VHH binders against NHL repeat-containing protein 3 (Nhlrc3). Designs and how they scored, part 24

Target 1, 325 residues: NHL repeat-containing protein 3 (Nhlrc3), of Mus musculus (Mouse) (q8cch2)
Amino acid sequence: RFCGSLVSRTFSFHVSWRMEDPLFRLDLGWPKNSEYFTGATFCVAVDSLNGLVYVAQRGDNIPKVLVFSEDGYFLRAWNYTVDTPHGMFVSGTPFEQSVWITDVGSGPYGHTVKKYNSLGDLVQVLGTPGKKGTGLNPLQFDNPAELYVDDTGEMYIVDGDGGLNNRLVKLSQDFMILWLRGENGTGPAKFNIPHSVTLDAVGRVWVADRGNKRLQVFDKDTGEWLGAWDNCFTEEGPSAVRFTPDGKYLIVAQLNLSRLSVLLAPPSGSIGDCSVVSTIQLADQVLPHLLEVDRKTGAVYVAEIGAKQIQKYIPWHSRTPAFGA
Short names: E, the ipSAE of ESMFold2; O, the ipSAE of ESMFold2 at other seeds; V2, 0.75 times the mean of E and O plus 0.25 times the DockQ between their complexes.

## First folded at step 10 (VHH; framework vhh_7nfr_2)

Design m3 (from d3 with S53W; at its last look DockQ between E and O 0.01; V2 from the best seeds 0.00; counts 0 for: pae O 11.3 > 2, placed apart)
Fold by ESMFold2, look of step 10:
Structure m3 (fold): chain B 325 residues (1-325), chain A 124 residues (1-124)
Amino acid sequence: as target 1 above (325 residues)
Amino acid sequence: QVQLQESGGGLVQPGGSLRLSCAASGFTFSSYWMSWVRQAPGEGREWVSSINWGGGSTYYADSVKGRFTIARDNVKNTLYLLMDSLKSDDTAVYYCARDLGFFSGTYRGYFDYWGQGTQVTVSS
């Protein structure tokens, strides 16, 4: 069935039906200052409360961190104490926002999860700079890929991309280990390249288990394994995962398909199987690596290492409609 | 200026072995994934193998798995490819490439710098 009339004719068959609106559209006006993308853009984080977008890029002798307004204007950059960024996350209050950056590789800042204030001052270092490892005292990482910080200040770190640990680590706001899950493997609560982590509104931790082509789900308080989704990822595993602010959807990047997949969020209780409800097909070789969803607006910012840019996608209905969409 | 220089290619009999080397300079070698990519006569470029920043993770195309070994020395800034049990289908120019640091189940590398290549010819 469709809206409008079905018309059968001698020379042609014309079917009139309602075109379904896409869930997101590209914001062609973002950013205003794309000339600052001088390297490969690996990650993006959003301060939705203060309207700031942080971008980390890799390259020799370039600014590693760029800061834009939500309207797309370049504001500032820094590169001190950031060598090889992989993931980012913004946390804090409207008056005191912090930027967390994971740093990888064997450089002097590698194998760390670092906290910066909004001006780019280094204020905290987790891990042992330049020294990979599995240890917990001192705390060590091996190419930590990404983190999520919840409203209580508790942290979830996926550790890591191509390292030896293959684990999900939960820390208190004072950086004590609350629980730890994972080792290399394909079974429940085992990982192959745990690459992205996020939370849903009902206390479940979602991990993009990229090399195993699945999302795995854990209880945020106990670390109990709650299940996995693999049926939507048979061709390519997720490199990034985030929930939309209304809790209705997950946004997943599939790097080698140059695609964003929009999945239906599961109900409370059982997670069931995943369901793809929409896709955003990017140009070939764009290679979306990590992404962030603005908790205030629902905008999706995608770090595209192949295209060396950040693109912004906004909900189709984020403007005042003049007529039904 | 990023420089990648391959060496160790040559003519070898089927079943033979070669060790390719790639000397890297002009960048922090240990901060990057590195890859070998080959181009056979009349064909496009084919990914062969990749190794992560520290050398703890290695990945291989199905066509070379079990026969080739990728390795790196972050002190000497050198990438290696040990090729055993060579066959005629391995004849190609082999390129060392700087990889921007990812792997997936379906491998699509992102290589921002390439060496000039070294010729490997497997023939009797």
Scores: ipSAE 0.007, ipTM 0.315, lowest interface PAE 9.6, mean pLDDT 85
Fold by ESMFold2 at other seeds, look of step 10:
Structure m3 (fold): chain B 325 residues (1-325), chain A 124 residues (1-124)
Amino acid sequence: as target 1 above (325 residues)
Amino acid sequence: QVQLQESGGGLVQPGGSLRLSCAASGFTFSSYWMSWVRQAPGEGREWVSSINWGGGSTYYADSVKGRFTIARDNVKNTLYLLMDSLKSDDTAVYYCARDLGFFSGTYRGYFDYWGQGTQVTVSS
C-alpha cells in the first residue's frame, strides 16, 4: 500500500500501514525574488520582531548581504566591509536591531565579528581586520565561524572554522570576556572546527563541534562542560544547530550529507544521548551550511552553499505557534 | 557626515585638573562606544579611556586609572574627559575617537573617525 509522495518533479512511494505528517514542510513560495541569489549562500539570520531575513553570500562583484521580508520580497542589499562572510545573527529590539556577521579569510575585513545596523552601516568590529590571531587582549580571531547573542546582549562566539583557536568565547554586552573554553583536541571541552553555537531555554550552550562529529554542551553562566552528544553523528558532524522555539527539538544540518536532522530536545538535568526524530534529505550537493529558526513562528531558514539559495521550512500544523505559555 | 571636535585643552600645573569635551554630530552618538586617545610629541598614539554606548561602563589605561574620568551626555552628543592630578607624562594631543572595537584596558580599539585633537600641556 502506498502512503504518499514528495513533490511533482520527484515521486516516491513507501510501504506503510499509516501515513504520518512530517514535522516541517517546504515553503515553495519563499522567496519571491530568488534572482538575487547570485553567489554561494553561506548564512542566514532572522529578525523575528520586524519580519526580516538577512542572507550573506560569497562571490566577486556581487551584493554580499541581502535582506528579504518574511513573505519573501527583496528589500535591500549591501557589500561594503563584508569580504568572506561565514555566519550571521540578529539581535535587538523592535526599535533598534543589530546584524552580526562573521568574516573569514585573507580579505581586508577577514577574521572579524562585525555589527551592522539594519541599513548596513558598520557600527562595531571585534578582532583585527585582515589579521588572524590567538590573542585575548586585544581579542583576535582565526576564521570565526558563528555567534549567538542572547536577550541580555551576552555573546557566544565559536572561533573557528579551520583556524588554530578552536574555542568558545563568551562576551558581556560590553565585549569583555566572561569565560572561554577550548583548544584543539577530542576530549571534553576541546574542539575541532567549532562551527555553530546556540542556547537552549534552560541555560545551556550547545556547540556544533563539526570535526569531532559531536555536539558539546556547556553551562552558559560558568562555562562548565555538561556533556556531549556523538551517537547521532557517526557519519558526519553537525555544521549547524538551533532549537525550535517550543523547546521540543533541535534542528541540525550535516553539510556533506545534504541532510537536516530533527533531534529530540533533552530534559533539564542530564542530557543523555541524542535521538533523531525526523530527517529531511535534500538533493545531492545542496550542501546546507548554516541555518536559523524564527523564534516567533518556528520557520527554519537553511543556507545552501551548493544550491546557492535559502530554503524556508515551516511547521506542519502551525503558522504562528504560541510557545512558553 | 561624522564630525568630532575636541576642546578644553591648555596649559596646567602639575597636580592640576582639566576637562576635555568632544562635540559629536552626523551619526547616532548613543549607538557607539567612544574613546580618548593621546599622542605625546614624537610618540605613537596611546589609548586613554573608553565608554560604552549607554555610559554604564568605563575603561581606563593603567597610566591614568584613578586620575581620569570619562563621561558622556547622549542628549547633548558630547563626550568628556575629566583629568585630575595631572603629571608631565600626560602632556599630549588628546583625540576623541569613534570606537568600533574595544576589549580591556590594553585594547586600543578600532577607530574609524577622529577629531582634530586638543593640546594638553602640563608645565613643570
Scores: ipSAE 0.006, ipTM 0.352, lowest interface PAE 11.3, mean pLDDT 85
ESMFold2 (binder alone), look of step 10: mean pLDDT 85; pTM 0.862

Design m4 (from d3 with S53Q; at its last look DockQ between E and O 0.01; V2 from the best seeds 0.00; counts 0 for: pae O 11.2 > 2, placed apart)
Fold by ESMFold2 at other seeds, look of step 10:
Structure m4 (fold): chain B 325 residues (1-325), chain A 124 residues (1-124)
Amino acid sequence: as target 1 above (325 residues)
Amino acid sequence: QVQLQESGGGLVQPGGSLRLSCAASGFTFSSYWMSWVRQAPGEGREWVSSINQGGGSTYYADSVKGRFTIARDNVKNTLYLLMDSLKSDDTAVYYCARDLGFFSGTYRGYFDYWGQGTQVTVSS
């Protein structure tokens, strides 16, 4: 009397294979030199072109910035002009890279977004070192949380982590303000602790509006508010957000839940609602803060302030089809 | 090395006020978020309040909001908790803690150094 067996069989097989396979697995062999994690690891950045991983950590009398190879070997460190790092980003060409670090607090290096060359030399300072502010002339910050630099050299800065400003700032390659959005609040284009920023491949800027438990989306050229995702974050807001290089997923960290969530990327038009397609539940008190995705390999590096380490997750390959190929 | 020393606790009547202080040394105080955490007799630790590096942003547990004020003096390297309208359920040991990250007003954060605590007792 019931005819559901054929549909049930086909549907169950397809769903089972996709729903059971993890999208990422932990790289147990990375890093080779974990003894260099001597403080709380707040952020990580990846130079995909040269195979380097930069880590910033907080602690007394320790190297603040660590550099590892993509294979996990420690290469070098520096700490001059870095005091209380919060976020990092790597930009540049195969022949010259820039390492950007946000620094917070009222110490001599605080409230800045700083550029270093590949050797760790300080080459540019945005903001007024040691002095928070809301001003634009000169440009000031209050605990700038993170930045993203696109392939044209344009920059997107979230400012900041519990500071006065609660804003998203876009700068030209020459550091002129192109547009600015935000103030403290819960409405469209308002923020409470804008904590992470990234771009998708279709020209949208995504902000982890951590205190409002949402991601907000803006047009990268005009700064126009395009919508928000909040339905995946009812328990806790995102601390970090990045797209996978194939454009299929977003990787999100939720710090106090010690959780990474993989969300389905939206289409090029309407952003719709968010959908969680996978989670990686970490041990209690691991506290994933910020993360980066290697644009070439899709590897995910997660800065875990509670566990005082960086862990690397690798994309999982599709299984061989059942009919044998 | 890192040292946090609380003071200012004591016995107070319900409705009374106290000011707790925490002297910090061995680190760049102004570079860190600071928090107050309390532990009532026979219970676990409970987050009370947090303040950012410069003092511009403050956060409070719902149980103390409107009654407690967190403040800091980055010249004297001192964290404060001004407690008004005290209730018997505020009785606890209060700890000063160095903050490794940012906290929402809903969740306790991760703290790497703690003081020895100061006792607050609210007795009718």
Scores: ipSAE 0.007, ipTM 0.236, lowest interface PAE 11.2, mean pLDDT 85
Fold by ESMFold2, look of step 10:
Structure m4 (fold): chain B 325 residues (1-325), chain A 124 residues (1-124)
Amino acid sequence: as target 1 above (325 residues)
Amino acid sequence: QVQLQESGGGLVQPGGSLRLSCAASGFTFSSYWMSWVRQAPGEGREWVSSINQGGGSTYYADSVKGRFTIARDNVKNTLYLLMDSLKSDDTAVYYCARDLGFFSGTYRGYFDYWGQGTQVTVSS
């Protein structure tokens, strides 16, 4: 059915009068205690089992790590052993959840990937604190950007943000190197600022290869390169990537565009080309850096360096109006 | 306050056996890797053995492999080192340490708390 001339702001669909419902909406009530965001907020992680949200921020004489409830109330903070946080990830069993934090730069705790228990006690340190390196024995890092820990305890680390290594490292739960891919470059399995890493449900590892304006995909068991998506990132590369818990979408941040993009998840076979199904355009200079998706609820938490906050987006499930338009 | 207290050291003849214990308090013991480190008189420290949080993975220096056994009891918050076939080169002060490091070949620990140590002397 035609509904008049096609103009950019009017009906272009044969369905009822529609501006498309967004897939997500901003939760204006989260957090309840935004006064605790006193620095630049670089990363966020979610403990979906205990309803906790961890935030890391940068600044002098401020709490470096903040913990909020899923309802938005501030619970606790710490700053010991955290210098320049970059990425975070929550992992563990139902009874022992913990948070991993990557630390960058030349401070005494920089160039490390560190694990904390839920009380903020330092439990594990990977890398050589305060000292960048390329070595594997001992394992060293150069500005490690982010990690992902799967349910088996195996770890995927992107290393790193503007350093020499430009690699994806898979570790066993006891930190033995299982495989490693990458070097600086633009070809398959080469990186320029590998900045974010996630897994899908069918055994693929996705890396935000930020400087090359693409996502690259690897087999989680063998490390074999499976392809890349670049056609959705011609303006700017992704800074963050996560899957929704239903496996239907990827959420991607583009930092300087101040934009979140929702991409259609590929099938289990070939990955094809990427397809943008929705965008969330943020205000200018918000600068979304890294993000996390609550695997229980599908809520998206976005660390916004420019706006100095964490914002929460929740899935939009309102009924579509049925107008005879 | 983290506290680590070693015990079980003493004088033993070559070929003998000894069991060291380390009582831990002031932290969640089962959340941490634990290690034994030794120091002979006039020498630097030498890593001896490490055990992960649950006790499922154990690691040993080449100099003690096959002779020493590390174990932990997470109910009693106690770390053990069972030493067998002792040699004069094993003479040292033995420390238990809370270990935030990792294994990826040649182990390099990162130890944030230590006990006072227990003396082991192997002498004819």
Scores: ipSAE 0.080, ipTM 0.559, lowest interface PAE 7.4, mean pLDDT 87
ESMFold2 (binder alone), look of step 10: mean pLDDT 85; pTM 0.866

Design m5 (from d3 with S31N; at its last look DockQ between E and O 0.71; V2 from the best seeds 0.00; counts 0 for: pae O 8.3 > 2)
Fold by ESMFold2 at other seeds, look of step 10:
Structure m5 (fold): chain B 325 residues (1-325), chain A 124 residues (1-124)
Amino acid sequence: as target 1 above (325 residues)
Amino acid sequence: QVQLQESGGGLVQPGGSLRLSCAASGFTFSNYWMSWVRQAPGEGREWVSSINSGGGSTYYADSVKGRFTIARDNVKNTLYLLMDSLKSDDTAVYYCARDLGFFSGTYRGYFDYWGQGTQVTVSS
C-alpha cells in the first residue's frame, strides 16, 4: 500500500492476530497541474467552504501564490505584494473569503502579515512593509512565521522565524492587541523560533516552539500558559502543527527529518504527555515545512520545500479516486 | 481602475459644518477599510479618521475626536465625513484613501489609492 517515495506504512500483530491500517494515504491524483510548482513551496492553506487550496512559493519572476481546486486543478495565480511568503491561512464565509500570508525577510513586503481577497487583491497590511521591529504601537514584526484566524475573526500570530521577538500575539478582528506572550528563552511561555500556531476545539492555543523542540499550550481567552509537550520531539522540534477536524489527532511536521507524525489529541483539562499514534516517513530531503488540514474532509496538505511540491494525504476511509499501487 | 472622487468641500466659518463625500468605484468597496487624510499647506499628511470594512468600528485622530464623524454606505459605495465645530486648524485638502492597514489612531497605515482631494477652508 506504499506509493513511491512519499508515504510509507507498516502492519503489526499483537497477542492475538490483528491487522492495522494507516490513518492516511497519499492522494496520487493531487494536484493534476503540478507544472505550476516552479519554486520552493513554503506553505498551504485550505478554503474548505469553497473547495480551494492556496499555495505560496518562493522564487524570482514566478507566481508567488497558486490557487487549486480541492480536486487538484489549477485555477489562478498572483504575484503582486507577496515577496517572501512563509505561512498562510484562509478565513471567511462562502461569500467573503480572506487569504492571510506572512511575509519575511528584508524585501519590500517583508515583516508583515497581509490579508488578501480570493482574487489576490491586497486588503490589509499588519506591520511595516520591509521594516522589522519589536514595537507594539505600532505593531511590528520580525519574520512573522504563521497565523491562525478563529471563526470570531480573532487572530493568533507567531512572531517569529529566527527574529528577535519570539512571541505569540492575539489580535481582535480590528487588529488591536488582546494579549501577548513570550520572549526568547526555554522556560514556560518563552520561545525559540515559534513557527506554527493552531487552536483546538476546547479553547487552547498550540504553538510549535521549533527551536525548543516542543509544543506549548495557552488558554485562548486569557493567554495563560497551560503546559508543554516535548517528549515526542527529542530529535527535532515541530515545524508545523494542526488538529484534525474530528479533534482526535494532531498532525505535526519535522522539517529536516522529512517526517510527519500523528499525535493523539489530549483530553480537556491537563494535557499530559504527547503520544505518537503513527508516523509518515517521507523521502530524504523532502523537507515538509508547513501543512494544513481541511476542516471539512480531514485531508492533510503538506508544503515540501525540498521537493518543491504540495502533497495531499487523505483519511484512510475516504473514497479513492485511483491508485497505481 | 480604482477611482475615488471627493466632494463637499468649501469655505466655512469657524464653528460651522461640512459633509464630505467620496464616491468609490473599480474595486469591491466593502472589502476595504477606508480613511480620511488631510494635508494643510506646507505640512505633511495627517490621518483624520478610519472606518472598518463593515462600518461597525470607527477611529479618529485626537485633533478631531468628538467633532468629526466618519460613515460609509456599502450599497452606494460612498464614504462620508461629517465635520462639525470646524476650527481654522481644520483648513486642509481632505483626501479619501483606501486603507490597507490601521495602527492605533495614528497615520501608520498603508494607503494604496487616493482621491483628488477636496479643499476645506475655515476662516472668518
Scores: ipSAE 0.044, ipTM 0.511, lowest interface PAE 8.3, mean pLDDT 86
Fold by ESMFold2, look of step 10:
Structure m5 (fold): chain B 325 residues (1-325), chain A 124 residues (1-124)
Amino acid sequence: as target 1 above (325 residues)
Amino acid sequence: QVQLQESGGGLVQPGGSLRLSCAASGFTFSNYWMSWVRQAPGEGREWVSSINSGGGSTYYADSVKGRFTIARDNVKNTLYLLMDSLKSDDTAVYYCARDLGFFSGTYRGYFDYWGQGTQVTVSS
């Protein structure tokens, strides 16, 4: 029986055509100004509305945050209040962008989740600068690794990259704790180095539980544990996770394998087991740490600690069979 | 340069009212939470009230709840504090502050820029 609908589509093909082409191709022309990558590039975030790419890097006496156009030209940088950046996320409107940066370690700005306007002015600080903690009143962090901000302004923070907390925290747009899950451990809703967090379109929160070699899944409203995927990560846990904007795939980085994996997105019901659809094997020691997917274009930007760069991957169309052919 | 300029303070009798204003310039006012903080003679600074960047959420210290109202006008870049039913314990210098912190349980506030302050004196 034929259970699905198939459609033909028109495509434009400008390179040598192969049926087995990967789902993504490297944009060799991005960035135009790679000379600004002077340190270890830990994270990247994308302002799809204004065509901006934010990069955070670590190093002594270097610009900590870099801003590029979507075409790869360097625009501006800042250092103030950024010490040891780990994760980034951009949310907002064309006129009110927010760039969130997590900061870790023992420096004066460590253990915080900070919001900046697009000019690099500090707007908000979550946590106590330079002081790790486990408390909830006030909310403290211990090496917060990454965050995701949804369109309502609600926030999901994974806290964190080592240390005491091992938790997923949901905040309202005014930064009140809505729910919290996790402690150190291997069971359901427990973590070992919760390192990346994202949302799917059907109300599920996905956490890269890096030290436990799995993705864990939670209901975004209740925090209920919905399951885990570990069968794709037997060799190395995920360091980063994002959905493609069409909702068909997850993009996962595996740091020490220097590998990106494209996984099939699960249906809205049970998450089942993970399936690897495609793999992008990077050169040894590239060390992809965190990544972001442009919600407008589907382009994937990968922060590569070892290679000290950001690389951009663009969706690659494969030819689909046409039933009318 | 970030500037915050308070006005509207003065001498008032117990039970009276005052409206404080704070004119903001040199930054995108609508991006920031704003707060009022006061300091009585010989005492530390005391958080009074906060308002989120859009104005939809307001927060008050227990000592002023029900008597003070914080508001903002993001078109005029102005922060307000309406103070009713004033008491002698409200005597202080009141500061408009740009607030980088968040409120979670007991308020933690992180204030990077302050106004010059406006004196409020409640005395018969």
Scores: ipSAE 0.080, ipTM 0.555, lowest interface PAE 6.9, mean pLDDT 86
ESMFold2 (binder alone), look of step 10: mean pLDDT 86; pTM 0.872

Design m6 (from d3 with S31R; at its last look DockQ between E and O 0.77; V2 from the best seeds 0.00; counts 0 for: pae E 9.6 > 2)
Fold by ESMFold2 at other seeds, look of step 10:
Structure m6 (fold): chain B 325 residues (1-325), chain A 124 residues (1-124)
Amino acid sequence: as target 1 above (325 residues)
Amino acid sequence: QVQLQESGGGLVQPGGSLRLSCAASGFTFSRYWMSWVRQAPGEGREWVSSINSGGGSTYYADSVKGRFTIARDNVKNTLYLLMDSLKSDDTAVYYCARDLGFFSGTYRGYFDYWGQGTQVTVSS
């Protein structure tokens, strides 16, 4: 079951002063091979350099990781050393691709952040496989939710989804802790279910602090708390956050509302208040969990736990009319 | 098939030096952290040293810091351990290992493949 409703037009038409073209449209042709979604699809990552889309799903006796082309054709799968995937991120160059997967729960690979090559070979394991923990030496995790790897190889990990840690951890490319922020709480630099993390182009780290119904913002170099956005999330907190590649918008998922929100990116220097410029209301029980934005095209891939699929949204400016229509 | 082959062990006097080598094949060597681990007879394994995939960062156990140097050649797919100022406590079988973990002080790695080992004996 998929639902392609672009309710943002309905909102704009209703209020007239915001009647503009929708910012995104559903790509009904992606993927070509939806039969490979055999479990609950929790996360998605994009290798825009090589045109690959990685999907992680949960279920018994199924491939845990699926790889599709950007055109939607299934290419390959693996399940080795992946137990209960939660988040994914792709980093690297055309010659060195890395697929990072967070793994949660009490299985033998739970409570880890793992690095794979593009063929599914396990390369690196962060954390203590199968054992949750709060320690820093060795570094342990408790249901690590997601990570972001910047172009320098520095990493930002939100740790975690319903665990004890409630923290944002920055690691060097060699996995030394550069700084750490957070504990359970509602105040500045405290978290309740830090669930997604991304960077903007001006050196700020954005965390979806899902249980506190806000986005929190930190300086990427110092870890200094720079503020929070809560005014767009009064009903439910964000489960996922990413910037569009042009830096104009943030894309946010709200899981239990089955909603995607497009927020206006803040001006340089100040984060200001949150401003919603468009929403995409999905069918009930679709449950968008995590998402990824293609750095090259601006396409948005949404992992839908309830619908058991990944849907792709394309920026409106990418539309080409049917020839001869 | 992943293969690791150590060489360069032998008998040395206290204060002497040795250079261990580990030839790697069957995997993309330059993408993995590599480690040296040693085991004296009748004792457990002891982590000695680790090096990141690019060779830019090196890590040492306190017992060998300042005396041992880990290095790698990603063109020749070879890991090295340069051992100086050897002591009787350094007597052990030395293994190179492919490391899927990372150094964090007490983390002794997630080593999925090991070499056959090379004996180092420090005795007068």
Scores: ipSAE 0.126, ipTM 0.615, lowest interface PAE 6.5, mean pLDDT 87
Fold by ESMFold2, look of step 10:
Structure m6 (fold): chain B 325 residues (1-325), chain A 124 residues (1-124)
Amino acid sequence: as target 1 above (325 residues)
Amino acid sequence: QVQLQESGGGLVQPGGSLRLSCAASGFTFSRYWMSWVRQAPGEGREWVSSINSGGGSTYYADSVKGRFTIARDNVKNTLYLLMDSLKSDDTAVYYCARDLGFFSGTYRGYFDYWGQGTQVTVSS
């Protein structure tokens, strides 16, 4: 209807609209029981093998940890020994899964990394409850932000969120220090608010160095610094990072932008340049803090401290655009 | 209700041996680290030994290395301390404890439940 006559369409090229399907869509049916989100939801973890989703929230006189089925039904909650939760991770064997929770601040359970069974029984405590520190013998923490547990039981802890330590710690399954990197700073292997940690399939450890607006990358076995990505984060640093289970993408949260970014995963050699494939722009003040990707399904669960909820995004695998028309 | 009941203590001469047992009930024993802690008369509690949940890793205070052996039976829910080459300095009440702590160079346990203790006395 702008300039050309429609009667000549047989001889001219047809202009068609080509749209790619989105990589993820919001699961509006999860959870079934959102009334249990009564505080600020800081973190989420997934037990893919038993179909459980753990949520930690902050607030007065509320359950601190919530457990949902993967279908979204509330199952149980607890709050004993959890004070100011910050990060979570699920680990274990096919027959025995457990959840790790980091706890921060000056409360009686702060400055710890704690392991629970699926029923909320406390199993293990790392750090000294209620007492921050920088020591290595015994190992102390100062606002530990998050952890990742490998299938071997080896652990990677980012320590921490606004504390003095600014470090990445690797532990054996029996909690001996295997290596440690970091101090406050902007150079290689230095941190400002190391906030999230994950592992890729080729043995690299990725840290969301939130205050420095970058991701930093390390060899999981040696702790060798392998490089950094900063050009995707000029406006705001990443608060969370995870890989999709197919290894093709990273999912990153940017808290104050209320944004999720999908980045192209790097090749196995050099990490190359940061490349944004897609974004999910959330409503203002939603404030996505930490997130988890279900290793079985690829579903992304996002803890939104401003919106006081968890939202679930699922992969959109079967959609293709139609030819031209 | 978590219950830990020690047994096997007694009087023994220097150089002798004892085996302590701790029967556990009221919790999933195989999910927890377990520890032995002792208290000599007029002294504070001293960590002796720890074993991880599966039994594959064991840890000992320097004062007992080479003489004591910790073990567990996750089928029978029982913790053991095999004590050889006993010395008068080993005289103490020995406690079985459920351990939420860890080893990182120097052990500093976090014990949420304790047994009642069993007396070990090493003297002529």
Scores: ipSAE 0.006, ipTM 0.444, lowest interface PAE 9.6, mean pLDDT 86
ESMFold2 (binder alone), look of step 10: mean pLDDT 86; pTM 0.874

